# Ledger of designs, part 8: VH-VL binders against o04291r164to392

Target 1, 229 residues: o04291r164to392
Amino acid sequence: DANNPAGLLSIAEEALAEFLSKATGTAVDWVQMIGMKPGPDSIGIVAISRNCSGIAARACGLVSLEPMKVAEILKDRPSWLRDCRSVDTLSVIPAGNGGTIELIYTQMYAPTTLAAARDFWTLRYSTCLEDGSYVVCERSLTSATGGPTGPPSSNFVRAEMKPSGFLIRPCDGGGSILHIVDHVDLDAWSVPEVMRPLYESSKILAQKMTVAALRHVRQIAQETSGEVQ

## First folded at step 19 (VH-VL)

Design U03
Fold by ESMFold2, look of step 21:
Structure U03 (fold): chain C 229 residues (1-229), chain A 121 residues (1-121), chain B 110 residues (1-110)
Amino acid sequence: as target 1 above (229 residues)
Amino acid sequence: QITLKESGPTLVKPTQTLTLTCSFSGFSLSYPGYSVGWIRQPPGKALEWLALIDWDDDKYYSTSLKTRLTISKDTSKNQVVLTMTNMDPVDTATYYCARIYSDYYDWFDPWGQGTTVTVSS
Amino acid sequence: ELVLTQPPSVSAAPGQKVTISCSGSSSNIGKNYVSWYQQLPGTAPKLLIYDNNKRPSGIPDRFSGSKSGTSATLGITGLQTGDEADYYCGTWDYSLDAVVFGGGTELTVL
């Protein structure tokens, strides 16, 4: 059964494994993003994908907040993701292992008036790893993955989120190391050719989502520590 | 189809400033995805990259020529302008503009036909 | 020394195969992908290979590319007299924050 909690946990655990292989390994062919220079204003290390299915971006940075606070902030996508129109959590399911599974419908604004906006139907899985790291990973539910059917997609193009998310490792002495992976397929072929880079560029994905998330949490950390720049 | 065309003076004197314009069609710098760059080729010599300007106005210059180069764009006119100061006879070359994919700046397609600039007398 | 090194010339008979090397460093080819350009006599360069091994539309499959470590290779099979040209490799260099091209290789079809 597609609504079976054991089936959803299986999807969640597969998404987690794939996310971790991207976040800390070479499951995606990562290339350093140009224009992200080290310095006093540096947010961290940013990479973008080449020759993968869809487009992907990865970032890694230090944040002066505890892991659970980082997760709380980043789960609230509308607060930091400029193009996020709405996020509706339609179901919350205990995973039976202490983790949480959420079924989420997300609508995005279109970056151009010439193409329909995208939406997503996803499973988001939050859990603590054996080493004390906290993870939040997410992927689309499709006919290929299994799981329940999402809301109807009127006036939107249903896009695919491939295993993506946040790995938040506690640091000795406080703070966290934050790893972010965004991996999506925005159905660029449904877009006029002249506008297609808006939907196929890993660099644009990084700028709009991955870097934006890391900057947001670092800004909150600095404001709560009394640091001003 | 996508096209680029270089224009400007074909003859300049030493110490003068060269200004070249790249006019293009079939794509725009009003939207993310592409940049435009300049490359030169002295007669019988190799290609030498000079500069690029991205859709978001980010700019990069050849390390050896950075102090002599300025690149700018007029997105509404689909034009990119290169200015090179203090011209010398060794700068005699064919100058090309080309479209560049912005994610990686590592491939150029298409190229303009080029304009030959001679620096003499 | 150039940032990217290519042999100055190569030659082969019609129908044969030739390879052209492009040697770089960890700051360019080692971190990034390579493109290749064909420049026929009296013409502007034309993109031949991008992303190490991909061909744009209209480029026949007898042109191929590969990358290993800090080196890249262009392969041309079934040589034709129309392939007689200069060939350049190019990529981004992260230390220089600049595009770099090889010195070029003149292909002669004998």
Scores: ipSAE 0.610, ipTM 0.827, lowest interface PAE 1.7, mean pLDDT 90
Fold by OpenDDE, look of step 23:
Structure U03 (fold): chain C 229 residues (1-229), chain A 121 residues (1-121), chain B 110 residues (1-110)
Amino acid sequence: as target 1 above (229 residues)
Amino acid sequence: QITLKESGPTLVKPTQTLTLTCSFSGFSLSYPGYSVGWIRQPPGKALEWLALIDWDDDKYYSTSLKTRLTISKDTSKNQVVLTMTNMDPVDTATYYCARIYSDYYDWFDPWGQGTTVTVSS
Amino acid sequence: ELVLTQPPSVSAAPGQKVTISCSGSSSNIGKNYVSWYQQLPGTAPKLLIYDNNKRPSGIPDRFSGSKSGTSATLGITGLQTGDEADYYCGTWDYSLDAVVFGGGTELTVL
């Protein structure tokens, strides 16, 4: 059974482990993004990957919201991700440890008219860690990973999401420390050469997705608290 | 095919301002991910980076020459312009423009053929 | 601030292997990615290697790049007479936000 809870949990746990190794470790060769230097007006620490499979970006910053609220905000990708067309949750499965597994189909807008839009079939795992941190990690389900078959990709190119997500740690005195990792393979070779930077630049990924997420949650935090960030 | 070509005066007098234009085809700075840089090479000497400009109009300059350099782009014309003030005979060199397709601006491909600029009275 | 040091010259016979080193003056180069360029006499530089070990399209597999610690190396196997040229390494200086090139290496085919 492709929807076997035990099997899905195994996939989820593997995704979690790999994500955490990216978020706070060196599983990916992270290099600080040029132009994103720390300072009073800095959004946070932004790094991008080089010499990895696909493209990847990570960001770390402070947010004046509790972890669960941050997670709720960021899970709603259409609200802050410009290129996100739709997100459909096809299944919700309790993991048995307080966590939740979701099977999600995501459609993206094409950044150019010269290429087909990308879609994703992913498993998203949400759980609380022992230290009080909240984690939402996500990865593509493929024949190699196991799991159920996703919706047909009619008029889309199926892209791959490698273990990605956000780690939200409670901060002493209130608020959270937010770690975001985006790691995707958008199949850049299938697009015209002139447009490939849109699909194979980690810097562009950081700007369009990773930093956008951080800015959005900070904006919401500011609106909620009335504080100037 | 991607091509770049440098143009401008080949002879400049000391203290005058040099203006070089890089005309390119096969790519555009209106699309994200592309940049153009300038590199010079004095006769028999090593390469020296001068400046670069990217699609987002971010500009970077050599620290030693920053006060003398200005880089700009005209996306509609597929041109990048470099100006260098207070020219001196020591600035005699072949000047290259090149495309940058790197998140860290750390490699150039392809290069123009270069234009030789001589500074002399 | 960052200086890339190359040997001024190297030489080898046709068919042999040659290596060119590029060493950084700062420990910061450990996080850098190195590129290599070939400059034939009287021509513009040509990209050979980027991101330490990647070859652009059209570059033969005789050319290879590697990096360990604060040192990068260009390898050329099956040396040909046409490989006689100047070779430059390059990288990005994160401290100065600047591109830095090595001093260049003259390769002579004996």
Scores: ipSAE 0.749, ipTM 0.886, lowest interface PAE 0.7, mean pLDDT 94

## First folded at step 21 (VH-VL)

Design V01
Fold by OpenDDE, look of step 23:
Structure V01 (fold): chain C 229 residues (1-229), chain A 121 residues (1-121), chain B 110 residues (1-110)
Amino acid sequence: as target 1 above (229 residues)
Amino acid sequence: QITLKESGPTLVKPTQTLTLTCSFSGFSLSYPGYTVGWIRQPPGKALEWLALIDWDDDKYYSTSLKTRLTISKDTSKNQVVLTMTNMDPVDTATYYCARIYSDYYDWFDPWGQGTTVTVSS
Amino acid sequence: ELVLTQPPSVSAAPGQKVTISCSGSSSNIGKNYVSWYQQLPGTAPKLLIYDNNKRPSGIPDRFSGSKSGTSATLGITGLQTGDEADYYCGTWDYSLDAVVFGGGTELTVL
């Protein structure tokens, strides 16, 4: 059974482990993003990947919201991700440990008219860690990973999401420390050469997705508390 | 095929301003991901980076020459322009423009053939 | 300020292997990626290696790059007379937000 809870949990746990190693470790060779230096007016610490499969970006910053609220905001990708066309949750499965597994189909807008839009079939795992941190990690389901087959990709190119997500740690005195990792393979070779930067640039990924998420959460925090982030 | 070509005066008087143009084809700065930089090389000496400009109009300059340099792009013409003020004989060099296809601005490919600029009274 | 140091010259006979070193003055280079350029006499530089060890299309596998710690190395096997040129290493200085080149190495084929 492709929807076997035990099997899905195994996939989720592997995704979590790999995500955490990216978010706080060196599983990916992270390099400081040029032009994004830390300072009083800085959005946070932003890094991009080198020598990894696909493209990846990481960001870390403070947010004046509790972890669960941050998670709720970021889970709603269409609200802050410009290129997100739709997100459909096809299944919700309790993990048995207080966590939740979701099977999600995501459609993206094409960044250019010269290439087909990308879609994703992913497993998203939400859980609370022992230290009180909240994690939402996500990865593509493929024949190699196991799990159920996703919707047909008619008129889309199926892209791959490698273990990605956000780690939200409660901060002493209130608020949260937010770690975001985006790691995707958008199949850049299938597009015209002149347009490949849109699909193989970690900097572009950082700007369009990773930093966008952080800015959005901070904006919501400001609106809620009236404080300057 | 990607090509770059430098153009401008080959002779400049001391204290005058040098204006060089890099014309390129095979890529555009109107699309994300591309960068153009300037490098010079005095006769018999090493390469020296001057400046770069990317598709997002981010600009970076050599620290030692920052006050003298201005870089700009015209995406409609596929051109990047470099100006250098207060030229001195020590600025005599071959000036190259080159493309960067890197998020990290740490390599150039390809290079123009270069233009030789002599500063003399 | 990051300074890249290269030997001023190296030489070898045809068919031999040569290595050119590029040493950074700062520990920060340990996180940097190094590129290498070949400049034939009277010509513009040409990219040989990027990202420490990657070859652009058209570059023979006789050319290789490696990096360990604060030092990068360009290797050339099966040396040919046509390899006689100046070689430069380069990288990005994150402290100054600047491109930095080495002083260059003159390779002579004996």
Scores: ipSAE 0.789, ipTM 0.899, lowest interface PAE 0.7, mean pLDDT 94
Fold by ESMFold2, look of step 23:
Structure V01 (fold): chain C 229 residues (1-229), chain A 121 residues (1-121), chain B 110 residues (1-110)
Amino acid sequence: as target 1 above (229 residues)
Amino acid sequence: QITLKESGPTLVKPTQTLTLTCSFSGFSLSYPGYTVGWIRQPPGKALEWLALIDWDDDKYYSTSLKTRLTISKDTSKNQVVLTMTNMDPVDTATYYCARIYSDYYDWFDPWGQGTTVTVSS
Amino acid sequence: ELVLTQPPSVSAAPGQKVTISCSGSSSNIGKNYVSWYQQLPGTAPKLLIYDNNKRPSGIPDRFSGSKSGTSATLGITGLQTGDEADYYCGTWDYSLDAVVFGGGTELTVL
């Protein structure tokens, strides 16, 4: 059965393991992104992929919010991802360790009129780790992964999200260390050659998603600090 | 087919400003993904990178020559322009423009044929 | 004060193998990938190797590249008289925010 909770949990746990190997390890050949400088007001450490399937970006930075608050903000993808048109949660399934599995259909705006907009059919897994960290990881469901078939993509090109997400670690003095990985295959070869860089550049992915997410959380942290005080 | 061609004066007087134009076809700077850079080579000497300009108008310059260089683009004409002020005989070189993939700035393909600029003493 | 160091020259007979080294630092080769260029006499440079070890279309497999730590190596096997050229390595340096090239290596086919 495609909707078997044990089968979905297996997919979720594999996604978590793959995500963590990218977020904290060398599963992707990471290269420092050009144009990101260190300093007191720097956004953090940003890297982009080389020699991987699809394109990927990673960021790590400090945010002055508790891990659960950071997770709540980032799960609301339309609030921070400018190109996100809609997010529809079709199923919510309890998982082990107090975690949650969501089956999500996402539609994106197209960056150009010359190519069809992309959509995604994904499993999102949220859980607490033993060390007090929170994770929100996500990956596409395909015939290769198993799991239920998603909505038809008649007006969209179905893109693939490879294991991606947020690892949010608590800090001793309060706040969190936020690790972000975005890893996607946008089917760049299905677009006109002149447009392909919009769909295959890891640097563009970092600018539009990974860095944007980190900036959004940091901005809210500053506004919340002023409101609380 | 992707091509680049350098144009400008082949003879310049000391203290004058050199203006070189790179005209290219087969790709565009109106979309992300590519950049154009300038490299020179004095006779019998090594390659020396000068500057690059990205599709989003980010610019980088050789540290030693930064105060003398300006790079700009005209996306609608598929042209990139380099100016170099206060020319001196040591600036005699062949000047190349080349296409660069923008994520890493670490490889150049293709290159123009180059234009030789002589600075008269 | 070249950032990337190459031997000034190498030579070998036709059919033999040569290697050309490119030594850099943790701010360039240690953090990024290396490209190699062939410059035949009187011509513009031509991309020979990118991403440390990849060949553009049309480059024969006699040309190979590798990287270890802060050094890179270009290998040429089955040497031909048409390989007589200058060879340059190149990469991005994150400390300088600049493209850097090696000083070049003149290959002589004896």
Scores: ipSAE 0.545, ipTM 0.803, lowest interface PAE 1.9, mean pLDDT 89

## First folded at step 23 (VH-VL)

Design X04
Fold by ESMFold2, fold request of step 25:
Order: structure tokens, then sequence, then C-alpha cells
Structure X04 (fold): chain C 229 residues (1-229), chain A 121 residues (1-121), chain B 110 residues (1-110)
């Protein structure tokens, strides 16, 4: 049964495996993002996709917060994603392995008046790995994946989130190594040509989502350190 | 229907400063996604990239020519301007501007028709 | 000593296949893909191949691109007399923070 916890866990575990292959491997053809160089005050290493289905971005950086706090911050998408209009968690299901499955409907603002805003219907899976890393991965639920049907997409273009998420590894001495992968298909060809890069550029995706998330967590970490001071 | 057109002097004297304008239509540097760059080609010789300017005003220059080049844009006019100082007869070339995809700065499409600049006399 | 090296010339008869190489380094082709340009006599260059093997509208699929390690190759099948032109490879060099072009290859259709 596609609606039972075992069926949803199967979808979640496949999404986790695909996310990890992108975050730590070569499942996406990654290219270093130009204009983002390592340095003393660098936020981290940023890569963008080339020649993949949809568009993708990846970042890896250090953050002075424990893994669970990083996950808490990043799961609150409206707090850091400028174009996020709303996030509705329609269901929260404990997984049989101690993790959590969420069924999420997300609406985005359109960055232009020339194209319809996008929405997403996704499964988000949070769990702790054996090495103490915390993972939050997410993917769209479609007829191909199985799972429950989401809300109707009236006045929105239903976009696809391919396996994406956060891998948060604890560091000796405190803090975390944060790996982020965003991988989406925004249906760019339904958009007028002059605006199309907003929907098909991996670099713009990185700037608007992947880099923005990493900057947000690092800013909170600095504010928390100052407040404890 | 994306077009670029180079304009400026076709003859300059040695030591003078060359100023070239790229006027374009069908796309804008007010939006993310694209850059405009300059490439030259001396008669019978290879292409040589000179400079580019991104929609967010980030700029890159040829390593060998960077002390002689300045690139700027006027997004409201859809124009990009290249200035090259201390011109020499070896700088005689056809100068092109082109649209560049900003993700990778490695593919140029379309190109302008080019303007031939002779440095002599 | 160009950053990207191409053979100065290649020749083939109509209908044949020809390949044009572009050799670079780990700071350019080793990290990314190569774009290819065709320059017909008396004209501006035209983008032929970008990314791995994508073609702009109007470029036939008999033009193809590939890369291996720090080298890239442009392939042309079904050679036509109208293909007689100069061909350039180009890419970004991450060490120089600059666009680099090959020296060009003159294709002669026999």
Amino acid sequence: as target 1 above (229 residues)
Amino acid sequence: QITLKESGPTLVKPTQTLTLTCSFSGFSLSYPGYSVGWIRQPPGKALEWLALIDWDDDKYYSTSLKTRLTISKDTSKNQVVLTMTNMDPVDTATYYCARIYSDYYDWFDPWGQGTTVTVSS
Amino acid sequence: ELVLTQPPSVSAAPGQKVTISCSGSSSNIGKNYVSWYQQLPGTAPKLLIYDKNKRPSGIPDRFSGSKSGTSATLGITGLQTGDEADYYCGTWDYSLDAVVFGGGTELTVL
C-alpha cells in the first residue's frame, strides 16, 4: 500500500540513497561555481550541475552549531528562503527506524510576473546515521514514485524536487560540516525566453537556495556565539 | 531575435585609447543569467578573449591585457563599453562582442558581426 | 604556447568523418566542458557545440562533441563543402580566471 508507513519509508530510503550519492559522490556532473572561492571568510565550497535532468547545486561548509540545531533551522524553509510563500506540513509520520517522515506542500512566489508561481508536493525524511550525522532529505511525490496524491495545483505550476537535502556531520570539538544539495526541475520551458534563466540556471539556483541556506545558518551561528559571549 | 552590434572608431593612432560600444537587444543585463564579453581577432589569426561583464557587475579580464582594459555597462541602454588604452599596430583586429551564459562563462551565443579597428599612422 | 592546443589544419573529402582535437589542462578542460565555434570565411564565429554535446537551434546532429580527461574532440560526419571553415574550442580556465580559446583549426574539404 502506497499510503502505509512501510511504503513511505521505502520511498524515503531511496531518496536518502540518491541524495547521498549526489552529496558525496558523482551522481551529478558537478562543476565549481565561478565567483565562489575558498578563503579565510569563505562560506564553503559551492558546485553547480552541468548536463543533468533539471538543475542542481551543492555546497559544503563549516558551521558552529550542533547538527540537530542546524537541521531545525534549515527545516524552517520560510525563515531563509526568500521566495518561499508557504510551507504546509500535512502529515508527520514516525518511521519505524526512529526517523521522521513529513508530507509537505510548498508554494513559492514567482520571481517574475511573466510566469506562474511554482509549488511542490514532497516527502521529507529526517534520520540520524550510525556515524552521528543527521540527514534531512526530500523529494517530490509523483505518480512515478507512488505515495499519496497532494493538493491540487490550481494557479501554480507543479515543480519537481529530485532527491535533495542536508547532510550534517558533527565535528570534533563542536560544530558541524554541512552538505547541501538542491536538485529541482522548475519547468523552465513554460517560461518566456527573457526570464528563463531564473528557472533553468544552476548558478541562480545556488545563489537563491543553496548558498542562501548556508549563509543563514552561519549567520545564526555567529549571532548565537555573540549572545553566549 | 537576440542581436549585438559593435560601434566605435575604425581607425586609431598608436598610443590612443580605443572605446568600443556593444549595443544589444533581445536580452537584458537587468536580469540574472547572462554576461557580455569582448573578443578580438587580428587579421588571419586566432580568437583572443578580452573581457566580460556579468549582469551583477562582476568583471573578468584577459590576463595579458588586464592593465589596458576597462569594461562597463549601462543596463538601461542595453550597452556594454570596452576601453583599451595605449593602442599599438599589433592591436589591429576585428573586435566582437557576444552574449555569454553566466553559469560557466564558456559559451558565447550570439556574436555581433564585429568591427574592424586599424591602428596606424 | 596557447592554453588550449588544436591541430593547425585537417582535411577530408565530402561525406567523410573528421575530428578536431583540443588539448588543455586540469585547470580548464579537466574541470569543465568545451564549447566549439565555426567561423566561415568573412563571418563572425558561430556557436556549434556547448556543454558536453548540446547544439544551438539550427546546428545539425552530424556535429558532435566529446571530452576525455583534459582533451576534447569535435566530430563532423557527412562532411559537406559548406563546412570548410576555421574551428575553435573555448572554455573557462579556473587558474587564470579567464576564458581561453584554442588556436583554431582550418578544415579543408577536398
Scores: ipSAE 0.660, ipTM 0.835, lowest interface PAE 1.2, mean pLDDT 90
Fold by ESMFold2, look of step 24:
Structure X04 (fold): chain C 229 residues (1-229), chain A 121 residues (1-121), chain B 110 residues (1-110)
Amino acid sequence: as target 1 above (229 residues)
Amino acid sequence: QITLKESGPTLVKPTQTLTLTCSFSGFSLSYPGYSVGWIRQPPGKALEWLALIDWDDDKYYSTSLKTRLTISKDTSKNQVVLTMTNMDPVDTATYYCARIYSDYYDWFDPWGQGTTVTVSS
Amino acid sequence: ELVLTQPPSVSAAPGQKVTISCSGSSSNIGKNYVSWYQQLPGTAPKLLIYDKNKRPSGIPDRFSGSKSGTSATLGITGLQTGDEADYYCGTWDYSLDAVVFGGGTELTVL
């Protein structure tokens, strides 16, 4: 059966392992993003990929919100990702260890009228790690991974999300350390050559998605700290 | 296909201001992805980077020369302009412009043919 | 002042192998890769190597690049008389917010 829970959990655990190797390791050849230097007023440490399949970005920063609140905000992509047109959760499956598997169809706006908008068919896995960290990781379901086929991509180009997501570590004294990895293949070959940098640049990916997510959650944290308790 | 060409005066006097124009085709600074930069090479000497300007108008300058340099672009004309003030005979060099990939600013392809500027009196 | 250090010259016979080093620091080569350029006499520089060991179209695979720590190396095998040129390394320096080039290496094919 296409919705085999054991098969989906296997895909989820593989995605989790690959995501963690990118977020905290050297599975991607990371370089510091120019113009986003670390400093006392910086949002965090931002890196972009070099010499990888597709394009990738990662960020690490401190946020003054508890891990569950950070996860809630970031799972709601339309609230912070400007190019996100819609997110449909088509299936929710308990993972048996307190985690959750979601099958998600996402449609994006195109950044230009000269190329078709992208959509994604993904598995998203949320769980708590042994060290108390929360993780939300996500990857595309394809014929190569197995799992159920997604909705038709009429009027969209089906893009691929490689294992991506966020790792949220609690801090003593409150707040969280947030690690974000975005790793995608936007099918740049299907766009006119003049537009391809919009779909091939790791720096643009970081600016539009990875940095935007970190900045959004930090802004909400600042607004929350200004309220009367 | 992708080409760049430097133009401007070939002889200037000390203290004058040099203005060089890079005219390019086959790519545009109206879209993300590319920058244009200037590099010079004094006769028999090494390459020296001068400045770059990105599609979003971010600018970077050589640390030692930044007070004398101004870079600007006219995206509609596919031109980048470099201005260097207070020219001195030591500034005699061949001046190149080149296209730069904007993610890393660390590789230049292609280069213009260069224009030789002599400063003497 | 030069931030990247290259040997001023190297030489070898046709058919042999040479390497050209480029020494930098933690603010440049230690954080990213280098590019390598060939400048034949009387011509503009031409990109040979980027992203560690990628070659533009038309550059033969006898040209290669590598990086270790804060140093990078250009390797040339099967030397030909036409390889006689100046070679430059270049990269971004994150402390200076600037592009830096090495001083150049003159390759002589004996």
Scores: ipSAE 0.644, ipTM 0.830, lowest interface PAE 1.3, mean pLDDT 90
Fold by ESMFold2, look of step 23:
Structure X04 (fold): chain C 229 residues (1-229), chain A 121 residues (1-121), chain B 110 residues (1-110)
Amino acid sequence: as target 1 above (229 residues)
Amino acid sequence: QITLKESGPTLVKPTQTLTLTCSFSGFSLSYPGYSVGWIRQPPGKALEWLALIDWDDDKYYSTSLKTRLTISKDTSKNQVVLTMTNMDPVDTATYYCARIYSDYYDWFDPWGQGTTVTVSS
Amino acid sequence: ELVLTQPPSVSAAPGQKVTISCSGSSSNIGKNYVSWYQQLPGTAPKLLIYDKNKRPSGIPDRFSGSKSGTSATLGITGLQTGDEADYYCGTWDYSLDAVVFGGGTELTVL
């Protein structure tokens, strides 16, 4: 059943397991992203995928904010993701284990007039791990996964988010270690060849989404430190 | 069909500056995804990478030759230009340009036919 | 001194198999995949293998690639006289911020 809370939790737990295998393991064939050397603008370690389904990027960096604050900031995608047009949380469901499941509809601006804008229908799962880490993971809901049918997408191409998200580990002295994974399939084949790299390049995904998220949280952390002398 | 073609002088005197142009079609540097690079091959010797330029104007140069090389592009003309200063007879080689995938800079397809440059008095 | 090391030459009879090695370091092959190029006499190099074992259109599956640690291998089965050529490996080196090529391997089909 699409409305079954136990069924939604099963989808959420599978997404969590897959996300963690990407964030801290080798489920994706990661390659160091070129052009992200240490320097004045260095934010951490950034990798991009090779030879995976869709495209993926991963980043890891230090943030001087506690985990719950980091999660709050990053859940508000329009505040940091330039191409994000809207984010609608249509349902919020308690997971029974202290976690939360959200059903989310996201619309994106198109980077070119030659292809339709993409939208996403996703399940987002937030919970604490046994080691005190906080996790927010997300994946598309489709007829294959189960769960409720999303809003119509007649003016959009429905893209797929594969298990993605944020793993936020508290540090003993304050602050957090933030791991980000973005893994998507933007249906690049439906786009004219000259524009196709905008939809199939893992490096572009990293620059526009993964790095942007980490940079944004770090900027907020710096502004918070600068308010009190 | 994607093609690249090298053009420029075939004979250069020692100490002069060599300017080579890569003209290409079937792809563009107006959009993300690709870059163009230069590789040379002295007669009977191995390939030597020289430089590349990306769609967003990021540039990389051979460590040993970077003080002598300048790469630039004219995106509207689909051209990439390589300039190499202070030419010497040891720089006699066939010079190729090639399209490079920008995520990894590690594979080149296709290559131009090459242009042979001889450096002699 | 070459960053990527290849044997200077290899040979085998028609119909046989040959492998060509490419040895590098943790700053190049250890962090990235290797591409392979065929250069027939008097011609420009042609891409054979990228992304470990992918082939451009028109390259037969008797050409294959593999990678282990800081070493990569090009395999050629069913050797033909048209395979006589120089073969180069190439990749990105993260310490040099540069593309590096091997010294080349001359394949002879006897």
Scores: ipSAE 0.658, ipTM 0.835, lowest interface PAE 1.3, mean pLDDT 90
Fold by OpenDDE, fold request of step 25:
Structure X04 (fold): chain C 229 residues (1-229), chain A 121 residues (1-121), chain B 110 residues (1-110)
Amino acid sequence: as target 1 above (229 residues)
Amino acid sequence: QITLKESGPTLVKPTQTLTLTCSFSGFSLSYPGYSVGWIRQPPGKALEWLALIDWDDDKYYSTSLKTRLTISKDTSKNQVVLTMTNMDPVDTATYYCARIYSDYYDWFDPWGQGTTVTVSS
Amino acid sequence: ELVLTQPPSVSAAPGQKVTISCSGSSSNIGKNYVSWYQQLPGTAPKLLIYDKNKRPSGIPDRFSGSKSGTSATLGITGLQTGDEADYYCGTWDYSLDAVVFGGGTELTVL
């Protein structure tokens, strides 16, 4: 049974572990992105990687929202990710520990007309940690990882999502510390050379996805509080 | 496939402003991920970075020369322009423009052939 | 301020191996990737190595890059007469947000 809960949980736990390592900076060699210096008016700390498989970006910032609210906002990827065409949740499985496993098919818009759009078949794991933090981590399901086979990638190029997600830590004074990690392999080699930066630049990933997420959450927070963050 | 070419005056008088144009082909600054930088080299001396501009119109300048430098791009013409004010004989050098294809602006490829600028009264 | 220091000159006979060092003065150089350029006499610089150890298309594998600690090294094996040139290392200074080049190394083939 490809949908064996125990097997899926194992995948989820592995994804969580890897994601947390990235989010806390112990995995992946993160380097601060040029032009994104921390400061009172900055969006947060943004870092990118140059020595990982695929491309990866990380961001950290304060948000004046509670962890669960942040998670709800970010889970609705089409609402803030411009290049997201559709998100289909094919299965929702209780993990047995209060967490939830979702099997998700995501279609993206192509950033250029010169290349096929990318899609993802992923397992998303949402759970609360002992310290009150809320985590949403996600990774592609492949033959190597196990799990059920996703929808056919007709007219798309199947991209790979490495363990990615959001770590949302509550702050004592209110609000949350938000850690975002995006790690993907978009198969840049199949794209014309002139357009490859759109697929192989961690900086571009950071700008289009990672920072976009953080900005969106902050915007919602401001709208909710009526205050300038 | 990718080419860059520097153009501008080869002789400038002291205190005058130097304007150099980098014309390039094979890529565009309308495409994310690309940048163009300027580097100069006085005769018999080392390379000195001057400035760069990227696809997002972010600009960076040499700290020592920042007050004298202005870099801009015309995406429609595939050109980058560098202006340097208050020229002095010490600014005599070969000036190069080069493409940057790096998230960290830490390498240039390819380079233009360079244009020699002499500052003399 | 990051300063990249190179030996002013190196020399070797054809067929031999030479190394050119590029040492950074800043403690954060460990996070930097160094690029290397070859400049033949009277010509524009040419990229040899980027991202520490990657070669652009057309650059032979006898050129190599490595990094250890605060120093980067360009290696040239099977030295040829045509390798006689000036070599520069370069990187990004995160403190100043500036590109930095080394002072250059003159390679003479004996």
Scores: ipSAE 0.867, ipTM 0.925, lowest interface PAE 0.6, mean pLDDT 94

